VHH binders against Phosphatase IMPL1, chloroplastic (IMPL1). Designs and how they scored, part 4

Target 1, 311 residues: Phosphatase IMPL1, chloroplastic (IMPL1), of Arabidopsis thaliana (Mouse-ear cress) (q94f00)
Amino acid sequence: VLSEVSDQTRYPRIGAKTTGTISPAHLLEVVELAAKTGAEVVMEAVNKPRNITYKGLSDLVTDTDKASEAAILEVVKKNFSDHLILGEEGGIIGDSSSDYLWCIDPLDGTTNFAHGYPSFAVSVGVLYRGNPAAASVVEFVGGPMCWNTRTFSATAGGGALCNGQKIHVSKTDAVERALLITGFGYEHDDAWSTNMELFKEFTDVSRGVRRLGAAAVDMCHVALGIAESYWEYRLKPWDMAAGVLIVEEAGGAVTRMDGGKFSVFDRSVLVSNGVLHPKLLERIAPATENLKSKGIDFSLWFKPEDYHTEL

## First folded at step 1 (VHH)

Design b12 (from b11 with R97K W98I G99R S101G R102S Y104T F106W; framework vhh_8h63_2)
Fold by ESMFold2-Fast, scan of step 1:
Structure b12 (fold): chain B 311 residues (1-311), chain A 119 residues (1-119)
Amino acid sequence: as target 1 above (311 residues)
Amino acid sequence: ELQLVESGGGLVQAGGSLTVSCAASGFTFSSYDMGWSRQAPGKERELVAGIGTAGDTYYADTVKGRFTISRDNAKNTLYLQMNSLKPEDTAMYYCAKIRYGSGTYWDYWGQGTQVTVSG
């Protein structure tokens, strides 16, 4: 259904071809409830005082993250007691024999949340045998004095929604007319230096590159058609699982930054509106191959031991 | 790969002093806020001290006036000088780094270093 809207047949699709015994509609209901429940916890905290003491800010972020995660976990466990759950830093709950793996980021963009900057989200994705099956992201918009949310969702093969309305990637076909997004990890290694050079080069040839600081928001902006592409090195499964499905179901393309078939457990992602994907890879793929030759590790990470995948 | 390796723990008597250290690698140490967290038996993990990139410091009320955090950016090393130790300071001490952008405020990558205060 997506091939007539975009050039998606050029790249392997990442969404699950089947969801097993649980229907896509049922997975969608639960993933939306989980993300909404976590977002309600975050919304209660957005107007709490931002005391500029080191401890006060750390407590607000940590308490909000933990409370959001607890709320999301309760929803998932009540609906699917036998499913696997992967949280931040590789924490795993449940039995690795489950085909369903929930990848949860209870507060994506913690620095933005800490400062009251309006670019953070709650992100919940569920994988079936390693492939994204359903997703929801609740984005926080407006900022101080006018906080609100918008909800993104998708199922594999079902299309992407924003606040219940179908969304599609942009049709922009030239980099010179594109708005691009990237992000940077905490490690200042060769991947960081390489991405700073990509940032400089793409800033000069496009309408600009944004560094917003929340991967799930960045991917949802590509899916919504208000940006043409997002790429980043060293993202973890909880950073990507929901956003990549939302992009693909909105008609976008998803690959590794070397152009290879993407897995949620890969260490790089390039998402785009599809039509620009080959043009972006002309620049990004050689830079990424050069990083491999310099010894940067792009092996799969944070895949739970014994979790069965059809990658 | 981010690595934080704690050392310097041991057994001391109440009223004594001890310095623990953390060797950091795999990131630009001078660009990040660093801290010390501890976990006592049967208690939650707590942040006891923090130090920013400009050398600004924070201390938990339980340790103010007794503990001093410092950093050596040339050696990629974080220190915690502990004076006037109390039995209540007995804990595993963990080195911490701020994580930005993806939900986690602190990273704990080491095994920690045990501090035991007898009284």
Scores: ipSAE 0.000, ipTM 0.223, lowest interface PAE 12.0, mean pLDDT 86

Design b13 (from b1 with R97A Y98L D99Y F100P W101R S102Y Y104T R105K P106Y F107P D108Q; framework vhh_8h63_2)
Fold by ESMFold2-Fast, scan of step 1:
Structure b13 (fold): chain B 311 residues (1-311), chain A 120 residues (1-120)
Amino acid sequence: as target 1 above (311 residues)
Amino acid sequence: ELQLVESGGGLVQAGGSLTVSCAASGFTFSSYAMGWSRQAPGKERELVAGISSGGSTYYADTVKGRFTISRDNAKNTLYLQMNSLKPEDTAMYYCAALYPRYGTKYPQYWGQGTQVTVSG
């Protein structure tokens, strides 16, 4: 119900204003089924023996990721054979002229999964003409001896749910009372160094900064109101498509890390509870502008060549 | 079908230089991060250098300042320029595709490798 979703007025909304000929409820039904089906594949693998050699861990992660992706693809193709899917490697599957683009992360937090650390997820989002329309994230909780899942979902304009219950971002209005989250890519360049400095600065001025290692989980924790913000450079569309909609529909704000209007195809994201967004940008936006001056590329990426967008 | 073919290895004297190359096929090379791993006898395979699709680089502490990774997207080729080679650099060198979701933690290998031997 729209009247129960907290709206904010300072930042443009990113969710699709319409979903075309397919209802938001139908898109939601299929994203939830797809995410659940992928999660069932991942759950079968959580207690498999870990060969801790580099090759053995790689095989387990790759096999689980590919099996989860195949299960998700089967659900999407069975329901919408003409939709476009952004899969592994940024590869495109299906009709390139479709207005609907599925952004799938079949195993977010692969290092955590490999170690049995309870912070990983299956993330499925669908875009309509470039804008998030429906989303589901299945979070893995508990860890060894007590694995379980928690399901997040949202539709554009429909609000956000966790295990069927409405969720909303926190009302925390000061950074010194905030719990923040960030992540770091494997590329150790100027963006990595800059985010390490932001991590240090925000650790000094907030309740603390977490580095959990699964972007979809991090965004869902902001939507749930147990953290106030998440930011990261160089996220891919499949890292962000579901989580950003869930945050926005829970009443949060979503921008690029320079404060500009966000697109799923942007290389940075700042999500927050809305109230803290301007305070976070005071520190993050200048750092991001400095990275642009150092030659770091923030142009759109992984947008399929023929995919029509209304960003 | 994803294929990686390493070449350019050989015997080189300590203090010398060598370039190894990797020809990639069967995938959109420009969309992948790529890397070089090495494995010495009796040791685990280690990632020594990585390069993103955008050209950002990573180096293990053991090779920083001596090795340079580069890519030629038009030729679907990855390079590792090795300078100031040491006997401890002796290893089989493997080209790796780094899935965007896996990063440097779980590189994928599809080649036979190329042997680099440093003597002197």
Scores: ipSAE 0.011, ipTM 0.356, lowest interface PAE 9.0, mean pLDDT 87

Design b14 (framework vhh_8h63_2)
Fold by ESMFold2-Fast, scan of step 1:
Structure b14 (fold): chain B 311 residues (1-311), chain A 117 residues (1-117)
Amino acid sequence: as target 1 above (311 residues)
Amino acid sequence: ELQLVESGGGLVQAGGSLTVSCAASGFTVSSNYMGWSRQAPGKERELVAGIYSGGSTYYADTVKGRFTISRDNAKNTLYLQMNSLKPEDTAMYYCVKYGRTWEYDYWGQGTQVTVSG
């Protein structure tokens, strides 16, 4: 299937140019099944009592995360027993010589899930030789009394879908009319301080900046065209692998926050509707380069040692 | 009285080189984050190169290895040396002084670079 993605994208494409011996359609079928199966586990837990003691709430989150991960792993292993899998808490499992690396986040937005706040997701992406090949994200919407889901999916070159319908990034061409999104890590270092300053500056000049707390949801909202951009420092591969492909296949742009070519093993991401990308980089790229000069490490991380990439 | 005056643009054949200059007045180039942005007809502006007050530089992937940003502090002038020029580099090139927020950015009038090919 051919993509409706614009050939006028000015930034290097990150999606896999080929998926090897496994068709994009077959990868899509399995990545959707995996994400759906994990989401079914999460949905069973959304209305469970929120024990307000620290231990009870932590146990619910941990139990749900582990059960969702187990469900996703079972789907992937039953369909592709020889593939390599990288999970948030599961580490690296499978055949280290595989060209296919599955990056799974069984519960993105654990704080939101813990509070019943409707911004969390199950995210499953598969890479071929380091490049995103297929992706699915199941977003939880509504919240207490009215929980529901939206399913996002994409294949490299195949376009992006939400609930089976083609989606495209917005056409917004001015920052002053943009709704932007960012996120923050737990460490309050120079990267955190720099992003707080970017948050302040962009809040002053845009329609507003949201801090929703789930990277996969944030990227899917850009792909859906209801926000114009998302950026964040110190994201891991499972935070990004699915969402970046969905944005790119919806016609968006994906780079590092210094403007360089993005890899899911990079520690920063800037996604946008494309047309705003240069305007966003004019502020974000200098700030990111300043962090490098202060000794913040942006080297690749979480790439399995024996995993062959064409990055 | 803050001014940025670009010069050095013109016509150049593909594979050629060109240096554009930006003469600044009313502030000190070495004390500010400065850059070069470009805009081709019908396209958005793209930051291609930047230099921090401390001398650290930034380059967009589209120009990395081909373009070099520099400054002459005594002349209060910013430069962009462009090598191995491609038709895709055809654009109006703007000198920019980055402010505390994007509203305080100051842009020059631009200088046109046209690459034949």
Scores: ipSAE 0.000, ipTM 0.094, lowest interface PAE 22.8, mean pLDDT 86

Design b15 (framework vhh_8h63_2)
Fold by ESMFold2-Fast, scan of step 1:
Structure b15 (fold): chain B 311 residues (1-311), chain A 121 residues (1-121)
Amino acid sequence: as target 1 above (311 residues)
Amino acid sequence: ELQLVESGGGLVQAGGSLTVSCAASGFTFSSYAMGWSRQAPGKERELVAGISSGGSTYYADTVKGRFTISRDNAKNTLYLQMNSLKPEDTAMYYCAAPYTEWLRKYGYDYWGQGTQVTVSG
């Protein structure tokens, strides 16, 4: 007989199969409110001067990030006082006895925000026993003189929405017709150089590769169908928790860059429109296996101590 | 401006113990997660330990059970207690702070000079 795992698509689904005592609709309502509340804080800051006169640029970024995080935390705690929360850089609030872990990035794409470049977001995801249950990302678009937002959301098994409208990944079935996205971490090691080579190789065979600088935005663009794939090494849980669910619920595929089953705590992600996933892995998986052979660590990270997971 | 000053490194025999510390200034230390990274000659820099603003800890598998990270928010100081040291632990140890990637990309250099730990065996 076939187990439920054998009934899944070619790539295992990452979304939570159940959400326990809290309904997916209730989780969605709160993730959307949390992301929107954080985004309102960020929107107040987008037109502030990006020059030395404003206390320094680092103060603007830090003040905005802190205020956005505080606003998000207030919403989550008011609705679910006993839940565990993981913020950017591994900040943890609550105890590990909760099955619900909120992964919050109060300002994804801080370099872009600092420059007024229109690619940054507020990202809020909630996991149930380690698996994404609900997600919302508020993307900032337009840029100086025309700032606006669009809101992405998803629940496990519920599909993905952009501004209340159902969205789906693209049907592009050839890499030569694909627009791809990647990003690069601060470590200029073998993983960085390997991804630079992948960037070069895919640029030669696709319509182009973008480096936009905000992981949540990049994944939402795959879910929206305006790009075919996004991959990156060494993303943290708050970078990925919301975006991966939105991609999967839009009909996309999510794996590690070696093709293995993805967890939010993994150090590599490949998201795609599904159709191109095997073609992308033909180049990406061998490169990732070579990095493991060179001693690059791909063990789980930033998983809170003693947090119960069904990974 | 964010400033990190590491200290406490030195030469230790295999099986020995050492504590390194990091004095932080220029940001609200108590509000953010902090960590320790290390880099050995010919190897990539790796994050070995982290501590949240609330005191929850995480460790790389290579050091789990041997190293203990802690913080003193009143003194804006981060600690790493290293027990059962191995020759493979020989590295420059760096204090890790929020926005290190952004700061570097924006034109800020890594501000911690690191503290060298050498384990003989």
Scores: ipSAE 0.000, ipTM 0.283, lowest interface PAE 10.7, mean pLDDT 85

Design b2 (framework vhh_8h63_2)
Fold by ESMFold2-Fast, scan of step 1:
Structure b2 (fold): chain B 311 residues (1-311), chain A 118 residues (1-118)
Amino acid sequence: as target 1 above (311 residues)
Amino acid sequence: ELQLVESGGGLVQAGGSLTVSCAASGFTFSSYAMGWSRQAPGKERELVAGISSGGSTYYADTVKGRFTISRDNAKNTLYLQMNSLKPEDTAMYYCAADRYGSKWYDYWGQGTQVTVSG
């Protein structure tokens, strides 16, 4: 229902307008296979013991992450041997001359996974010349004794799906009636302090703010219409690449937290149901501009050297 | 306000020993997993040792048998005893705290420099 969502046309779309020689449908087929293959590895580990030694728990998390990544990489390389891949912590694999960049988070929400808390995901996005082209997120739900998954997917211009069903953002038009989500980075600097202030302010004016701990899950919940917005400072490309496309294709809006045009290499994201986006920016954009005035760095990050972008 | 303050770094000759310490405040120290990571110029950060709230320890293969991590819950202090130091051990050493002992530490200190000459 794009014609009924005038606010969606107010913000520049971030999804790729073309995908070059590879169709969006073919990219979706591979991105979904990659995410599901990684999720099979994670599912094998969800029922492993958590009341073990420090080393054993850390090994379980690290081994699961690495095995999921290896499984995803095998799928991508088998289908597109010449594509560029960006993994966690900025690891680059492949040819920097490729227009296609795969952004992979093999286990988003590692603290939740470690604890058996049902909010973590496998997230795979592919960019064409810097812009999201196709995406899939496999979310883990239920928790101990009842683990299950649901699969989110999207292509640029193709809409968003959850378990094969078309999804759309909520139509909630007042912050007072909104359920909001945020997250916090590991660095306790001015951005962290500012977001704690935003958390308090939005808690006072909305139905509540959640801190669930997995960015890809949080964005998919906005796309599904069970939350109205998600924002966070200092997310990396692998945290965002899939979720932002799924939100946009579900009819939502995606910007930087200063209201500017978003790229996955930006250090802030605000996603919403579109209708609430201007109201959220009234509080968030001034706070973000104030952080820039304090010298907080919002330059692009983790963009591979020599990767050509049309941002 | 959670704070981690490292101390005890310095210059030491190859084959020597050094102990670095981390003073923790602003949280229930005994409930947190603690760790030591290091980062040399131009290299990735490496977790070298970890200790759970229950006292179970982890060591990276690069330091196993040479380094010993310990904690004093009464003094809110974490220690790393480093023996048989090598030039390759030269790095900034960071104290870290993690509520659950996951692979991602929630809090980091400012670091203390250890330089091993050889």
Scores: ipSAE 0.000, ipTM 0.161, lowest interface PAE 16.1, mean pLDDT 87

Design b3 (from b1 with R97K Y98G D99Y F100S W101Y S102G G103R Y104P R105Y P106Y; framework vhh_8h63_2)
Fold by ESMFold2-Fast, scan of step 1:
Structure b3 (fold): chain B 311 residues (1-311), chain A 120 residues (1-120)
Amino acid sequence: as target 1 above (311 residues)
Amino acid sequence: ELQLVESGGGLVQAGGSLTVSCAASGFTFSSYAMGWSRQAPGKERELVAGISSGGSTYYADTVKGRFTISRDNAKNTLYLQMNSLKPEDTAMYYCAKGYSYGRPYYFDYWGQGTQVTVSG
């Protein structure tokens, strides 16, 4: 495991160095409860009919997302009434003077959920002064007739777990033996075209590139060691906050796609098993710098007004 | 029944302004992300602007600084204020209902559209 420790020291750590007045163990307990509570709501909806009217399916997705968010918010507010929360449907809730920001994705992979395709998750991360402190992701697996879940968790400096078992990134050291993952936004601009070129090139030189459609799942698969890397442009904080900590605590590396120090408020992420990170950046970083030179906006986004960060 | 009804399109000279509106009914308007997409003849439909349930906005690079999206939750109405119009803005403009978790948006319902024509 010496190589994993050595690899982790190559890149700036993104996890919080302290969690202030609240212990990492207490943050983890609440993050896990919040994610599991949201996942229970989602699990109740997985077997509802998918061949109903288009409107009925859209209502199912929206109702499930909102119910999951409400369940997660109740857990967070009951335990930490003064914390700041950034959730998709709820927007920004709570005290902006709080050092603790909860980033909640109540249903990551909504298209997959709509189709009953087994790649979606509930993702809950908490930041301390802008840096990930604790995380949990509940992944939905199996699909119709055999739905089940895997629970991922991590604390800054505490390592990463899947269903209570310690996990580690893979030791794959050649791109030609790697399974890679990426994703694409709905805007078809220069960033989209650039990532399609990266997808084509990496598909040719690796064992393949997957496009599964749920960022939190994709990052957890890197942490679990069943894929070597994941990258994507224009993910939002709730897409990334939990997964990036789980990857880092499993021994992986996390940077922006230009190789710079990552923040959950950045508009690009590259996660990997660490050993492949420099090899991936040799191709990805120049492509990302080219996008900046073309005027693509990589400024921080979705950072709540007045939220204090130590990035 | 869910309905999105666009209005306010028309012919305008280059450099001019137009506001298009979308009247929404049959759902809790304030709970959803809303957006405007456009499609010109021979081109793919593109997302122009979006607004989340919380009021956060998105603009395509082609319209940033010229177009403003807004919503009136009391009236269940979505607006797109278009300034400094160019001939390249000529398109059918579609109102859309969706979710801001779709990176940037997942839209699952569209109106019938309103035509905007910009002449020189």
Scores: ipSAE 0.000, ipTM 0.147, lowest interface PAE 18.6, mean pLDDT 89

Design b4 (from b1 with R97T Y98R D99V F100Y W101S S102G G103S Y104R R105Y P106E F107Y; framework vhh_8h63_2)
Fold by ESMFold2-Fast, scan of step 1:
Structure b4 (fold): chain B 311 residues (1-311), chain A 120 residues (1-120)
Amino acid sequence: as target 1 above (311 residues)
Amino acid sequence: ELQLVESGGGLVQAGGSLTVSCAASGFTFSSYAMGWSRQAPGKERELVAGISSGGSTYYADTVKGRFTISRDNAKNTLYLQMNSLKPEDTAMYYCATRVYSGSRYEYDYWGQGTQVTVSG
């Protein structure tokens, strides 16, 4: 039997239908503990001295990233020793036959962290057979002299929370009234050029487009209802796994930038408040199809070799 | 002062093998993630292999089982051993490291490249 058609049901849900033998509540408890434990490591580093050479900034960044990852890995392994983990540092760890894949970004927004700019996060998501099951993002706010954190969380089918309070996407139904977000990778190819043109076009027709530099933060801001949409080409699984579930559970829509069904292993993401999703796709989907015709590869990436998915 | 210098490229017949190397200087090589990317004429640059400071490796699906990335921290050198080469492997191969990115597989510093040409 069909449920009432909503903006969410117009696009396939990405959250896991089941979490197997481990309850959503138990997965949530551990993703929150993992993300908060990593964030404690990052918080200890936010006020450390920065020097003017990029090597010195790189040392602070890489040391903090590795220490955060080690802290997160300890939490996950202590609670689920047989699970598979995909982290930014340390690579693929654990049992490749596991149905549970932890996607860890121990420091999302490293350039922002390096400069003390308050837009970075610790992001932890867990997938069940390829589908997001539970997520937590600890966002760093305030900046120098007033650092604090804000915690986002979600389970598949359980809704989204910010600091324990239920959150929902905005109801903005016109692009002309929307605040939008995008990001750019370091490669200056056709995808970069195409997204620069989308940035220009949407800047002209909306309230503005932001480029904040931390994908997990950007998606959480859509879920919180303070921005209407976020899109970007070439994000990795650890950039997206937590944020996409938090958006969907806050009532938002998640697709590829061509409008197709999203997987955490896809190379493009469009998240929105749902209501604006078709209007955004009117401009974004043709641009993305044009990139495919130019030979830009949008095949799945960074999926562990033996990880079983129901994608 | 940070420098990456690739070498070892050349002409090789399909089915053959080739090793490219990268000499790194101006930074503490053992502390940095390293990778190899390639770019064929008219195509985008793609990451083919990565190796973390701890030795964990990544391979693109196009090269899995055929290419092996390795590092010699004592010599500040990165290697890519390429076996069962195909004409489709013809590209400029770039050594890469991560300076500002938090991702172990995302690189933001590249060398000049070394050309690999595979003939049928």
Scores: ipSAE 0.010, ipTM 0.367, lowest interface PAE 9.7, mean pLDDT 86

Design b5 (framework vhh_8h63_2)
Fold by ESMFold2-Fast, scan of step 1:
Structure b5 (fold): chain B 311 residues (1-311), chain A 119 residues (1-119)
Amino acid sequence: as target 1 above (311 residues)
Amino acid sequence: ELQLVESGGGLVQAGGSLTVSCAASGFTVSSNYMGWSRQAPGKERELVAGIYSGGSTYYADTVKGRFTISRDNAKNTLYLQMNSLKPEDTAMYYCARGPYRSGWPFDYWGQGTQVTVSG
């Protein structure tokens, strides 16, 4: 070659191009209030005694998750009584004819919460016709004796904020200088084995790979520029809906792990700072194609029946 | 004390139907993520169906449209209704409890019940 070229590869944007009759600013106001209200419930529980009995920890997690979800649902229903909501507690609630779908994770990183490890979040995203429109994630930091929160938010086309300040992905352009993040499913199948192999390969060629245990936190760390990429198989819509918009609005790239156009209802996600995305896909996409050839299903999941999407 | 007791496995002809059940004690099935996994000799364990505390369900592509997971909260029992059974469905079927969220690993398992599909 005659010269070096260091251009960013541009991937299709996933954020909603319009939000219909409800302004992005109004959606943002409500998604922030919902996430904050859920986070207040979680904050009340962070200093509760951690019983060594597994059943006691499980009950604390279940009670906190349910209370957080109830608080979030109250905010959403009070502001938009006819919107559709997808959350674990209560499943699918509301009008299936609604263009607006709220994807709620009232306590992302439940294992971390149970142990008092400072990597968990409340995550609230709202989709317009299947595409992320507004998002907020309240991250818990510090840990025992010094708990605090960091609030992330974004609207489609509006940029991303952390504690009211504009954020951007890193400009790191070499995998050898990258800090990467991944997560693992709990079934020890071909997808699990494949991602363990990716973990080993990327650990050998990067500054390291982290396994933090909270997808929304992981994506927000990419958006904040303190990590370069996050990928994981088998995430659900509530795991991804808010974080993917925050990454994209911070200037990052979002695709499936085969490099295809991402939907919140897809079973794999690769988020990055954009400039590293093609280099990551060089290794990740062939592994994902190999899983497809072995019969692993990557079709859309958890999309509410009759919910109209323009993906 | 936590207990999961499975029943309903057995021999069934290809194209037939079978329902397996999992009776829980020491916790409430409606408050937990519950699932059915299967393992055939020489193969990886596969999660075939799951039900979240809120009632949403998951199905593996291999069984989608044929299997239905459900629960009876009054009886504190988890069910897997299996229709249009194929010889490839032959496996040991395990019910499992996960605390509330699917992101938490299953922390308690049933003994397993053998399902054998003839053909």
Scores: ipSAE 0.005, ipTM 0.383, lowest interface PAE 10.0, mean pLDDT 87

